VHH binders against SHC-transforming protein 3 (SHC3). Designs and how they scored, part 22

Target 1, 186 residues: SHC-transforming protein 3 (SHC3), of Homo sapiens (Human) (q92529r149to334)
Amino acid sequence: LGPGVTYVVKYLGCIEVLRSMRSLDFSTRTQITREAISRVCEAVPGAKGAFKKRKPPSKMLSSILGKSNLQFAGMSISLTISTASLNLRTPDSKQIIANHHMRSISFASGGDPDTTDYVAYVAKDPVNRRACHILECCDGLAQDVIGSIGQAFELRFKQYLQCPTKIPALHDRMQSLDEPWTEEEG
Key: E = the ipSAE of ESMFold2; O = the ipSAE of OpenDDE; V2 = 0.75 times the mean of E and O plus 0.25 times the DockQ between their complexes.

## First folded at step 8 (VHH; framework vhh_7d4b_2)

Design r04 (from p03 with S99T; at its last look DockQ between E and O 0.57; V2 from the best seeds 0.66)
Fold by OpenDDE, look of step 8:
Structure r04 (fold): chain B 186 residues (1-186), chain A 125 residues (1-125)
Amino acid sequence: as target 1 above (186 residues)
Amino acid sequence: QVQLVESGGGVVQPGRSLRLSCAASGFRFSTYAMGWYRQAPGKQRELVASISGSGGSTNYADSVKGRFTISRDNSKNTMYLQMNSLKPEDTAVYYCAKTWTITNPSFGTTEFDYWGQGTQVTVSS
């Protein structure tokens, strides 16, 4: 990927994911992503219509998905995908919306028949905690974006494997990132 | 619509080889990881092998490691499973699998949620 690849996409916001993705089975993770897309699209004016045919969200999903952050929702952004991070910026102001390190991103999904124009990915950051970020990527762009993310994941992982001395530290750091943000019950 | 069509199954003697193929359509093939599952009678479906979209990364179940090779030709939208040194224990219906989700390998293994109809592989003396 070199310096990375940049796409122009629409940012729709994010929704908090209250549980570790590692603790969830694949089916649940997939459902969370889909539900996140649905909820965010419903919340953002002008977003391409709510997946009408969805079964009401299970109580489980409702317990896993927290509040949405719709800051920057509906904005056209520059998404730069590299082995280092997903970087979201406003094209005009060069304002950083988010910079998600690859190590903080658990998975990405999109381009499927139900969400053809959407990409969702789960990342951890200091602002949103653990959240599913939703991108609108029209006209087949979703598959391009997903492809690039996949490539970035793969390359990063290969790099990690080639540096065995860094493996424990990264694993330890990744485990530390999986530490539930203990809600300090203040 | 996503279609996954398996072929190449059959009946073989132990020690023989088979090559399975999966013809994929309805999505950008090179974008997504693919995999092979198998289900033996009375057993749960299990992942046999997986391959990244680019083909640059592969994963194998321990039971097939060194014997099976997963590959893909993105120009043909086809995934393959070369099965060498087949054993009776390899008898199963083999399923081509697709995912719409890209998992960071540091977080876990790629899982799949779309399967073909399967192809029967029988290894018997």
Scores: ipSAE 0.791, ipTM 0.888, lowest interface PAE 0.6, mean pLDDT 89
Fold by ESMFold2, look of step 8:
Structure r04 (fold): chain B 186 residues (1-186), chain A 125 residues (1-125)
Amino acid sequence: as target 1 above (186 residues)
Amino acid sequence: QVQLVESGGGVVQPGRSLRLSCAASGFRFSTYAMGWYRQAPGKQRELVASISGSGGSTNYADSVKGRFTISRDNSKNTMYLQMNSLKPEDTAVYYCAKTWTITNPSFGTTEFDYWGQGTQVTVSS
């Protein structure tokens, strides 16, 4: 319930994630998020701060990330975080840059000592497919943003568990339409 | 710098209790899910219990359900594991764990990728 929490942050861009994150071990997912921040920050002129402690990307990690999309790079945006979505709008609120429904968002990282001023999240949308979106936040704000995203995840999941579904047996036998990607193991 | 420091381990007789503590620093503790792993000699680390950032959701391995209780105090940046009715099979090094990434529960379960140094728990007659 409610319109969510809104922050003004800088959108740096996104970078395509070429493989299903479910097919990778969990530590690789964290490394991908940090590499994505590094690459987008290096590509955006005038980005405030950079990843100070970089490791050379592994060959595997380099093959998982694709092209960056810098169309709105460096723009201050309104980010609204709610249990329904992450909504990104231009400063005048005339245009929606992206609206990522909660079920299309896989995970988020940022606001820790290695990424003090950054938050990244992986989501699908029709324009960018599966991509890691990078936000630059002022000192301290990144921790608030990542915390709000975490709270939205928890609250949305509690809502889902508490609301009766109309066809609970079918849900067990149907692949979720909102999952980011599924591939056959083999 | 992120640090996880475990304490409260020791040597105890079967059937007794221990309480483990994990002091956390270098990150906003309440944002992240936390967990306890254990590793017995010659075995892989296994997840024993986990708790959400708010503390409102917990999970346990089947082998410890009803005997172990995970909790956290976000005002003290500390997580706990109350271990009751200890068995020799519980002998292991116990690790406090955090995740670097917040996972949407609809995507999958929380997995952990950062561990403390561990504390030894030995249950023997």
Scores: ipSAE 0.591, ipTM 0.750, lowest interface PAE 0.9, mean pLDDT 80
ESMFold2 (binder alone), look of step 8: mean pLDDT 81; pTM 0.817

Design r05 (from p03 with D113E; at its last look DockQ between E and O 0.64; V2 from the best seeds 0.67)
Fold by ESMFold2, look of step 8:
Structure r05 (fold): chain B 186 residues (1-186), chain A 125 residues (1-125)
Amino acid sequence: as target 1 above (186 residues)
Amino acid sequence: QVQLVESGGGVVQPGRSLRLSCAASGFRFSTYAMGWYRQAPGKQRELVASISGSGGSTNYADSVKGRFTISRDNSKNTMYLQMNSLKPEDTAVYYCAKSWTITNPSFGTTEFEYWGQGTQVTVSS
């Protein structure tokens, strides 16, 4: 995976994740992404059967998930996955919609039986704070996309082990929204 | 459909070895971290070992470090647990485990949510 692997997918939107990883039970990660996909698909035209065969809403998740951002909902995008970042661009104009550096992405999920055509990932950025971003990846593409993200995670970690920055990953990166580059959203 | 099928359990004397296998199907095996859990009678299920999708990173419970080795062969969709120097306290049902989430390794270890049927390991006292 040299300059990255590029896919054309549909960006459905994002939903704020109100808790840091320190306060999240690991067992709730899949539930967070499934609920985020469900809520965003419910709100976006053209969602594939989002109101059928989906898990029921959880009362507990209302304290973890915040407001949706559907500003770019339904847009076809070029997603480039590399060891440096997940980069989202318009395929026809080359403008950047989002660029999530690998150090700011905590986890991803997708392609399971309940979310066959979807990939979701949780990342921090100055615009959306900590949010779960949802991609629609038709025709079995979700499995390829999640696989490429996993490969990028592992390759970046291998690079870190060879040239470590000595930065504690979890409690420094995920414990606060009040970082200089995140204040632009407030 | 995801299937995880454990094998290789049995009854052995203390100090002997066993090798457990987990045959996986229904998903892209190399994408996901995998793990071995065990559950002794009356105790909670505990993580014994885990291994990253590529096999480049492993973790072990303190009780098995130096005695157990987790490995995987992505060309065969199979994960293994080599258990050496077995002790009576290793007696348990051993489960192969998978998660649908992938965690950036810089943020922590993977939590596993799916288990196979289990295979019994009994170390005679």
Scores: ipSAE 0.567, ipTM 0.751, lowest interface PAE 0.9, mean pLDDT 79
Fold by OpenDDE, look of step 8:
Structure r05 (fold): chain B 186 residues (1-186), chain A 125 residues (1-125)
Amino acid sequence: as target 1 above (186 residues)
Amino acid sequence: QVQLVESGGGVVQPGRSLRLSCAASGFRFSTYAMGWYRQAPGKQRELVASISGSGGSTNYADSVKGRFTISRDNSKNTMYLQMNSLKPEDTAVYYCAKSWTITNPSFGTTEFEYWGQGTQVTVSS
């Protein structure tokens, strides 16, 4: 990927994911992503149509998905995908919307028949905690974006494997990132 | 619509080889990881092998490591499973699998949600 690949996409916001993705089975993770897309699209004016045909979200999904952050929702952004991070910026102001390190991104989904124009990925950051970020990527762009993310994942992982001395530290750091944000019951 | 069509299954003697193929359509093939699953009678479906969209990364179940090779030809939208040194324990229905979700390998293995109809592989003396 070199310096990375940049796409122009629409940012729709994110929704908090209250449970560790590692603790969830694949089916649940997939459902979370889809539900996240649905909820965010419903919340953002002008977002392409409510996935009307979806079964009401299970009680489980409702318990896993928290509040949405619709800051910057509906904005055209520059998405730069590299082995280091997904970087989201406003093209005009060069304002950083988010910079998600690859190590903080658990999975991404998009381009499927139900959400053809959407990409969703789960990342951890100090602002949103653990959240599913939703991108509108029209005209086949979703598959491009997903492809690039996948490539970035793969390359980063290869790099990690080639540096065995860093493996424990990264594993330890990744484990530390998996530490449940203990809600300090204040 | 996503279509996955497996072929190449059959009946073989132990020690022989088979090559399975999966013809894929309905999505950008090179974008997504693919995998092979198998389900033996009375057993749960298990991952046999997976391959990244680019083909640059592969993963194998321990039971097939060194014997099976997963590959793909993105120009043909086809994934393959070369199965060498087949054993009776390899008898199963083999399924081609696709996912719309890409998992960071640091978080775990890629799982799959779309499956073909499967192809029967029988290894018997």
Scores: ipSAE 0.798, ipTM 0.894, lowest interface PAE 0.5, mean pLDDT 89
ESMFold2 (binder alone), look of step 8: mean pLDDT 81; pTM 0.828

Design r06 (from p03 with A33Y; at its last fold request DockQ between E and O 0.69; V2 from the best seeds 0.72)
Fold by OpenDDE, fold request of step 12:
Structure r06 (fold): chain B 186 residues (1-186), chain A 125 residues (1-125)
Amino acid sequence: as target 1 above (186 residues)
Amino acid sequence: QVQLVESGGGVVQPGRSLRLSCAASGFRFSTYYMGWYRQAPGKQRELVASISGSGGSTNYADSVKGRFTISRDNSKNTMYLQMNSLKPEDTAVYYCAKSWTITNPSFGTTEFDYWGQGTQVTVSS
């Protein structure tokens, strides 16, 4: 990916995910992203309705999805995908909306028949904690974006494996990512 | 509409080889992880092999490691499973699978949510 690939997409905001994606089964993970897309599309004016018939969310999903952050929602953004991060910026590149390190991104979905124009990904950051971020990617761009994220995942992982640093056992890595960012109360 | 069409199944003797193909359509083939599942009679469906969109990463079930090879030709929208040294235990319906999701490999493995109709593979003396 070199310096990365850049897309112009619409940011629709994010929804907090209160559970680790690792602790959830695949069906639940998929449902979380779909529900997140549905919620932000309903909340953001001008967003294309993703789902014709919304089934009421299960009690389980409602317990996993927290509050939405609709800051910058509806804004056209520059999305740069690299092995290092997903970088979201204003079109003039003057403001960073989010910079999600690749190591903080666990899951992504999008471009499927039900959410053709959307990409959802789960990332951790200091502002939103663990959240599902929603991108509107029109005109087939969603599959391109997903493809780029997938490539970035793969390449970053390969780089990680090549670095002789003591690969903590997959088990130890799972625990370190669940450590709450202790805000040092200064 | 997404379509996954398996071919290449059949009846073979132990020790023989088969090559399965999956023709995919209705999506950007190179974007998504693909995989092969199998289901033997009376058993649960299990992942046999998976391959990343680029083809640069592959995973295999322990039971087929060293015998099976998953590959893909993105220019043809086709995924393959080369099965060598077949055993009676390999008898199953084999399904082509697609994922609409990607999981960061540091967090886990990509799982699949769409399957073809399957092709029968029978290994018998």
Scores: ipSAE 0.866, ipTM 0.929, lowest interface PAE 0.5, mean pLDDT 90
Fold by ESMFold2, fold request of step 12:
Structure r06 (fold): chain B 186 residues (1-186), chain A 125 residues (1-125)
Amino acid sequence: as target 1 above (186 residues)
Amino acid sequence: QVQLVESGGGVVQPGRSLRLSCAASGFRFSTYYMGWYRQAPGKQRELVASISGSGGSTNYADSVKGRFTISRDNSKNTMYLQMNSLKPEDTAVYYCAKSWTITNPSFGTTEFDYWGQGTQVTVSS
């Protein structure tokens, strides 16, 4: 992966995730991304690959997802995936829309049969707190995009393992980012 | 359609070896973490081993460390489990598994939400 790989994708928006990853059972993460994609696609007219067969939301899923943010909805963006971050820029690549450092990204999901043209990832940032960000990819690109994200995760983690004096401190700080929220968004 | 097809199970004596294979189709194999689960009769499924999409990261249950080796060949869309020094407590149905989600290793391990039909491994004398 090296200095990164860049894709042109559509940004559909994000939706707040109200619970920490460690408070969720193992099958819930893909369900969260599928529900997040469904809600954001319903709000953005002309979104490609709209969810065709949607299961009713569970009570658990309804309690996990919060308010959506559609500020940049439908914009084609330049997504650069590197060991440092996921960087989202305007089409001319002159303006940064978002930059999510690797330490703030918990997981990515996509390319499954129900969301073939979508990739979603959960990250923290100061504007949206913990949110699921949704990308619409052209046909076939979704699995390439999530594959690049997975490679970035693995390579970044390997870099930390090669610096053993920093590993305990990094582990402690990353666990703080994954703490459950105790205060409800009202 | 996504398929995970396990093979290589059988009946062996303690101390012997078996090699399990998982043939995968219907998705970009190299993108996703893969793993092996097992389930003994009347017990819950347990993760035995996992391997990253590149093959560069592996994890093992304590009960199999040093005896089992997980590997993958992305050119053949196939994952393997080499099972050496088999014990009667290794008797179980072994399932190939994948996840549509990739977890940042700094936050935890990738969890699995899709598995095949399984292959029986029986270790008895």
Scores: ipSAE 0.597, ipTM 0.762, lowest interface PAE 0.8, mean pLDDT 80
ESMFold2, look of step 8: ipSAE 0.568; ipTM 0.731
ESMFold2 (binder alone), look of step 8: mean pLDDT 82; pTM 0.824
OpenDDE, look of step 8: ipSAE 0.843; ipTM 0.918
ESMFold2, fold request of step 12: ipSAE 0.591, 0.543; ipTM 0.763, 0.726
ESMFold2 (binder alone), fold request of step 12: mean pLDDT 83, 82, 82; pTM 0.836, 0.821, 0.826
OpenDDE, fold request of step 12: ipSAE 0.851, 0.839; ipTM 0.927, 0.917

Design r07 (from p03 with S30D; at its last look DockQ between E and O 0.60; V2 from the best seeds 0.71)
Fold by ESMFold2, look of step 8:
Structure r07 (fold): chain B 186 residues (1-186), chain A 125 residues (1-125)
Amino acid sequence: as target 1 above (186 residues)
Amino acid sequence: QVQLVESGGGVVQPGRSLRLSCAASGFRFDTYAMGWYRQAPGKQRELVASISGSGGSTNYADSVKGRFTISRDNSKNTMYLQMNSLKPEDTAVYYCAKSWTITNPSFGTTEFDYWGQGTQVTVSS
């Protein structure tokens, strides 16, 4: 694995994403990340101020997001971004909080005028299933973080295209077609 | 604050060329994939071409392959569409597009969800 780029950011938590992005209209990824940031910021004491967006989410958005996990909420963490993974560790680097392999990360957003100090990314892991993870990255750092994630996405994909020894079925099984988290709610 | 401003449209005869430009501001340009969409009267917008944030990967609609070339200059925050061998069916409003998200290309294609005002391209006579 390459050494990556490391940032110190604040981890706010994550919120489960109950539907596969493949089963949704392609116009919803931005709405999902922005709503996830809003909900997690509201749930973390002392983290209020992510958005001035005064509009209730659509019925579809309300059904896409599930429970928040606020373990480690508000903790400063070391985030290492490489072509292999996003790795989140405790401040002393003694414990891995999460390690999201690039093949398990679907999309990210943040560092824009509407989310200046936040980065969100959707990933799968054994603890949180498919969830949107929220980072607070102050003082222009969010733009560096989202830029590094984007570079990692592009570089990893170029590596894959140059080395066609990947076993597509294994990647698809790991990342593809999670069933929507819905049961008839009757 | 975020702006995508298209230019370079006009009226041309079939077989001629045009070069469209999209000037971007208010966001970190080189982070995001960009695209060109077009919309002919009475039709839905369709993706014509897309380009990765670094410029290293491009995609084209079948109808324009070999005739159109997308490019970007990240030092100028500008994306381009070189349109050669223009045909009457290329007549449309052309829109510069970005996504507010970045998508891992291993998962799927970019979701473009923000558009500029558009520039008219008319191929006739």
Scores: ipSAE 0.741, ipTM 0.861, lowest interface PAE 0.6, mean pLDDT 82
Fold by OpenDDE, look of step 8:
Structure r07 (fold): chain B 186 residues (1-186), chain A 125 residues (1-125)
Amino acid sequence: as target 1 above (186 residues)
Amino acid sequence: QVQLVESGGGVVQPGRSLRLSCAASGFRFDTYAMGWYRQAPGKQRELVASISGSGGSTNYADSVKGRFTISRDNSKNTMYLQMNSLKPEDTAVYYCAKSWTITNPSFGTTEFDYWGQGTQVTVSS
């Protein structure tokens, strides 16, 4: 990815995820991201109603999803995807909305038939803790964004594999240094 | 609409080879990870192999390592499973799978939520 790829997307905000994605099965993880998209779209004026007639959210999902942060919601942003991070900036690039290190991003989804125009990813940051961030990506852009994130994940992982001796200590240390909170493996 | 269509299954003797194909449509093929699952009679469905969207990363179940090779041709929207040195225990319905999600490899393995209809592979003497 080199210096990274930049997309113009709409940021819709984020929802806190109260449980580690690692502790959840795949079905639950997927449901969380979808539910997050639904909730954020309902909360943000002008957001395209993503979810036709979905089943009411389970009590479980409601217990996992916390409060929404709708700061910068509805804003067109520059999203830069690199092996280092997902960087979200204001259109004028003067303000950083979020800079999520790749190591802090656990899960992403988007472009599926139910959420065709949306990308959701779970990241940790000092402001939002663990949160699912929602991007509106129209006109097929969601798949491009997901593709780029996937590539970034892959490339970064390959880099780690090439330097096995440096990986655990630095990753764990850097995670420990950058994360103000310990993931309670619930 | 997403479609995954498996082909290439059949009946073979032990030690023989088969090549499965999965023709995909209805999504940007090169964006998403793909995988092969299999389900033997009376057993749970299990991941056999997976491949990243780019094709640059692959993963295999221990039971098939060294014998099976997953690949993809993104220009043809097709994923393949080359199965060599087939064993009776490889008998199963093989399913092509797609993911709408990506998992950071440091956090876990990519899982799949879309499946084809499957193709029968039978290995018998």
Scores: ipSAE 0.747, ipTM 0.871, lowest interface PAE 0.6, mean pLDDT 89
ESMFold2 (binder alone), look of step 8: mean pLDDT 81; pTM 0.819

Design r08 (from p03 with T110V; at its last look DockQ between E and O 0.47; V2 from the best seeds 0.65)
Fold by ESMFold2, look of step 8:
Structure r08 (fold): chain B 186 residues (1-186), chain A 125 residues (1-125)
Amino acid sequence: as target 1 above (186 residues)
Amino acid sequence: QVQLVESGGGVVQPGRSLRLSCAASGFRFSTYAMGWYRQAPGKQRELVASISGSGGSTNYADSVKGRFTISRDNSKNTMYLQMNSLKPEDTAVYYCAKSWTITNPSFGTVEFDYWGQGTQVTVSS
C-alpha cells in the first residue's frame, strides 16, 4: 500500500486462469478478459448492464478458464491503485480482500465499447492462484480505473529504469522477457 | 467507435525524411501503448517502433534505430513516426496499432491487435 488513487467499485469475483502467459497470444488475452466478464455477469444477480454471451465459449477458452470464486461477489469495495499494488478492501477498510503487488499483475482490460462498465485484470495471489478479477465500475469510472492501472504500470517501470545503475541488457531484451509470475509454484 | 487514421506517407528519394501521423479516436489515448508496424508486399507485418501510454518508454527495431523516432502528443490524441535517412528497404505500408489490453511492461511485450488502414511509404529515385 502507498500513495495512489482510490475508487469505490463493485467486486464481481474472479475466475482461475489455468495456463501461463507463455502459452497465451495477445488476442487470447482479450478473449480471456471478455469471457471472464461474461461468465461473472451471468453468475452474479443484479450485476449492472449484464453482459450477455451469445455463443458458446470456444474450446480454447474452456481449457484456459477454470472455476469462479464468487465469495465476495457484488460487494462494494475500496480499490487503491498505486505503483506498489492493487489493493482491495472492505468499505470500512478494516479487511483486505486481496492485495496484488505490481510484480504479480500481468495485464488488464476494460472501459472499451464492449466492456463499458467493467475492468478485468489477471494476477496471482496465494488464495486464488492465477485468476482474472472482475470489477464493475459504473458511469464512465471504468475508463478512469483502467487508466490509473496503466499509469501505475508505467510509473513502476519508469522507477525501475531510472535507477542510478541500469543493467545494460534490459533494454535489449524487453520484448522477449518471459513473465516471471506466470509459473504455478507455491 | 475506435479509429486509427494514418497520414503523411508518400514517395521520396533515398536519404530524405518523412513524418507519419496517426490520429486516434474512440478511446482514452493516453492509457494505451501504441506502435508502428510496416508491411512490404508479400511479407509479414513487422514492428518498427512502439511507445508507452505516457511516452516515457520507446522501443525500436534494429533496422531503424538511429534513423526513426516515435513520439506522441496525448493532448492531440496523435502518435508520430519521424523517418530520417530513408532507404529503399523502408518501402512499405505503415500501420498505426494499439492493443485492447494493457500489459505490465515488466512482464511482457505489448503485442498489438488493432490496426489502422495504413499509409504507403515509397523510397525510390
Scores: ipSAE 0.672, ipTM 0.814, lowest interface PAE 0.7, mean pLDDT 81
Fold by OpenDDE, look of step 8:
Structure r08 (fold): chain B 186 residues (1-186), chain A 125 residues (1-125)
Amino acid sequence: as target 1 above (186 residues)
Amino acid sequence: QVQLVESGGGVVQPGRSLRLSCAASGFRFSTYAMGWYRQAPGKQRELVASISGSGGSTNYADSVKGRFTISRDNSKNTMYLQMNSLKPEDTAVYYCAKSWTITNPSFGTVEFDYWGQGTQVTVSS
């Protein structure tokens, strides 16, 4: 990917994911992503999310998805995908919306028939904690974006494997990232 | 609409080879990881092999490692499973699988949520 690939997409915001994605089965993770897209699209004016009447979310999904952060929602952004990170910036590149290290991103989904124009990915950051970020990517762009993310994942992982000495440290760090944010009961 | 159509299954003797094909349509094939699953009678469906969208990364179940090779031709929207040195234990319905979700390999194994109809592979003397 070199310096990375940049896309212009619409940022719709994010929704907190209250459980570790590692602790969830794949079906649940997929459902979370879809539900996240649905919720954010409903919350953001002008979002094309005519999601057909989805079955009411399961109680389980409702317990996993927290509050939405709609800061920057509806904004056209520059998304740069690299082996290092997903970088979200304002169109003028003056403001960083988010910089998600690749190691903090657990999965990405998009381009499926139900959410053809959307990409969702789960990342950890200091602001949003663990959250599913939603991107509107129209006209087939969603598959491009997902493709790039996938490539970035693959390349990063290969790099990781080539540096065996760093494997335990990354694993340990990744495990440490899975440490539940102990709500400091203050 | 997404379609995954498996072919190449059949009945073979132990030690023989088969090549399965999965013809994919309805999505950008090269974007998504693909995989092969199998389900033997009375057993759970298990991942046999997976391949990244680019084809640059592959993963195999231990039971098939060294015998099976997963590959893909993105120009043909086709994924393959070369199965060598087949054993009776390989008897199963083999399913082509796709995922709309890309998992960071550092977080776990690739999983899939869309399946073909399957093709029967029978290894018997």
Scores: ipSAE 0.739, ipTM 0.866, lowest interface PAE 0.6, mean pLDDT 89
ESMFold2 (binder alone), look of step 8: mean pLDDT 81; pTM 0.821

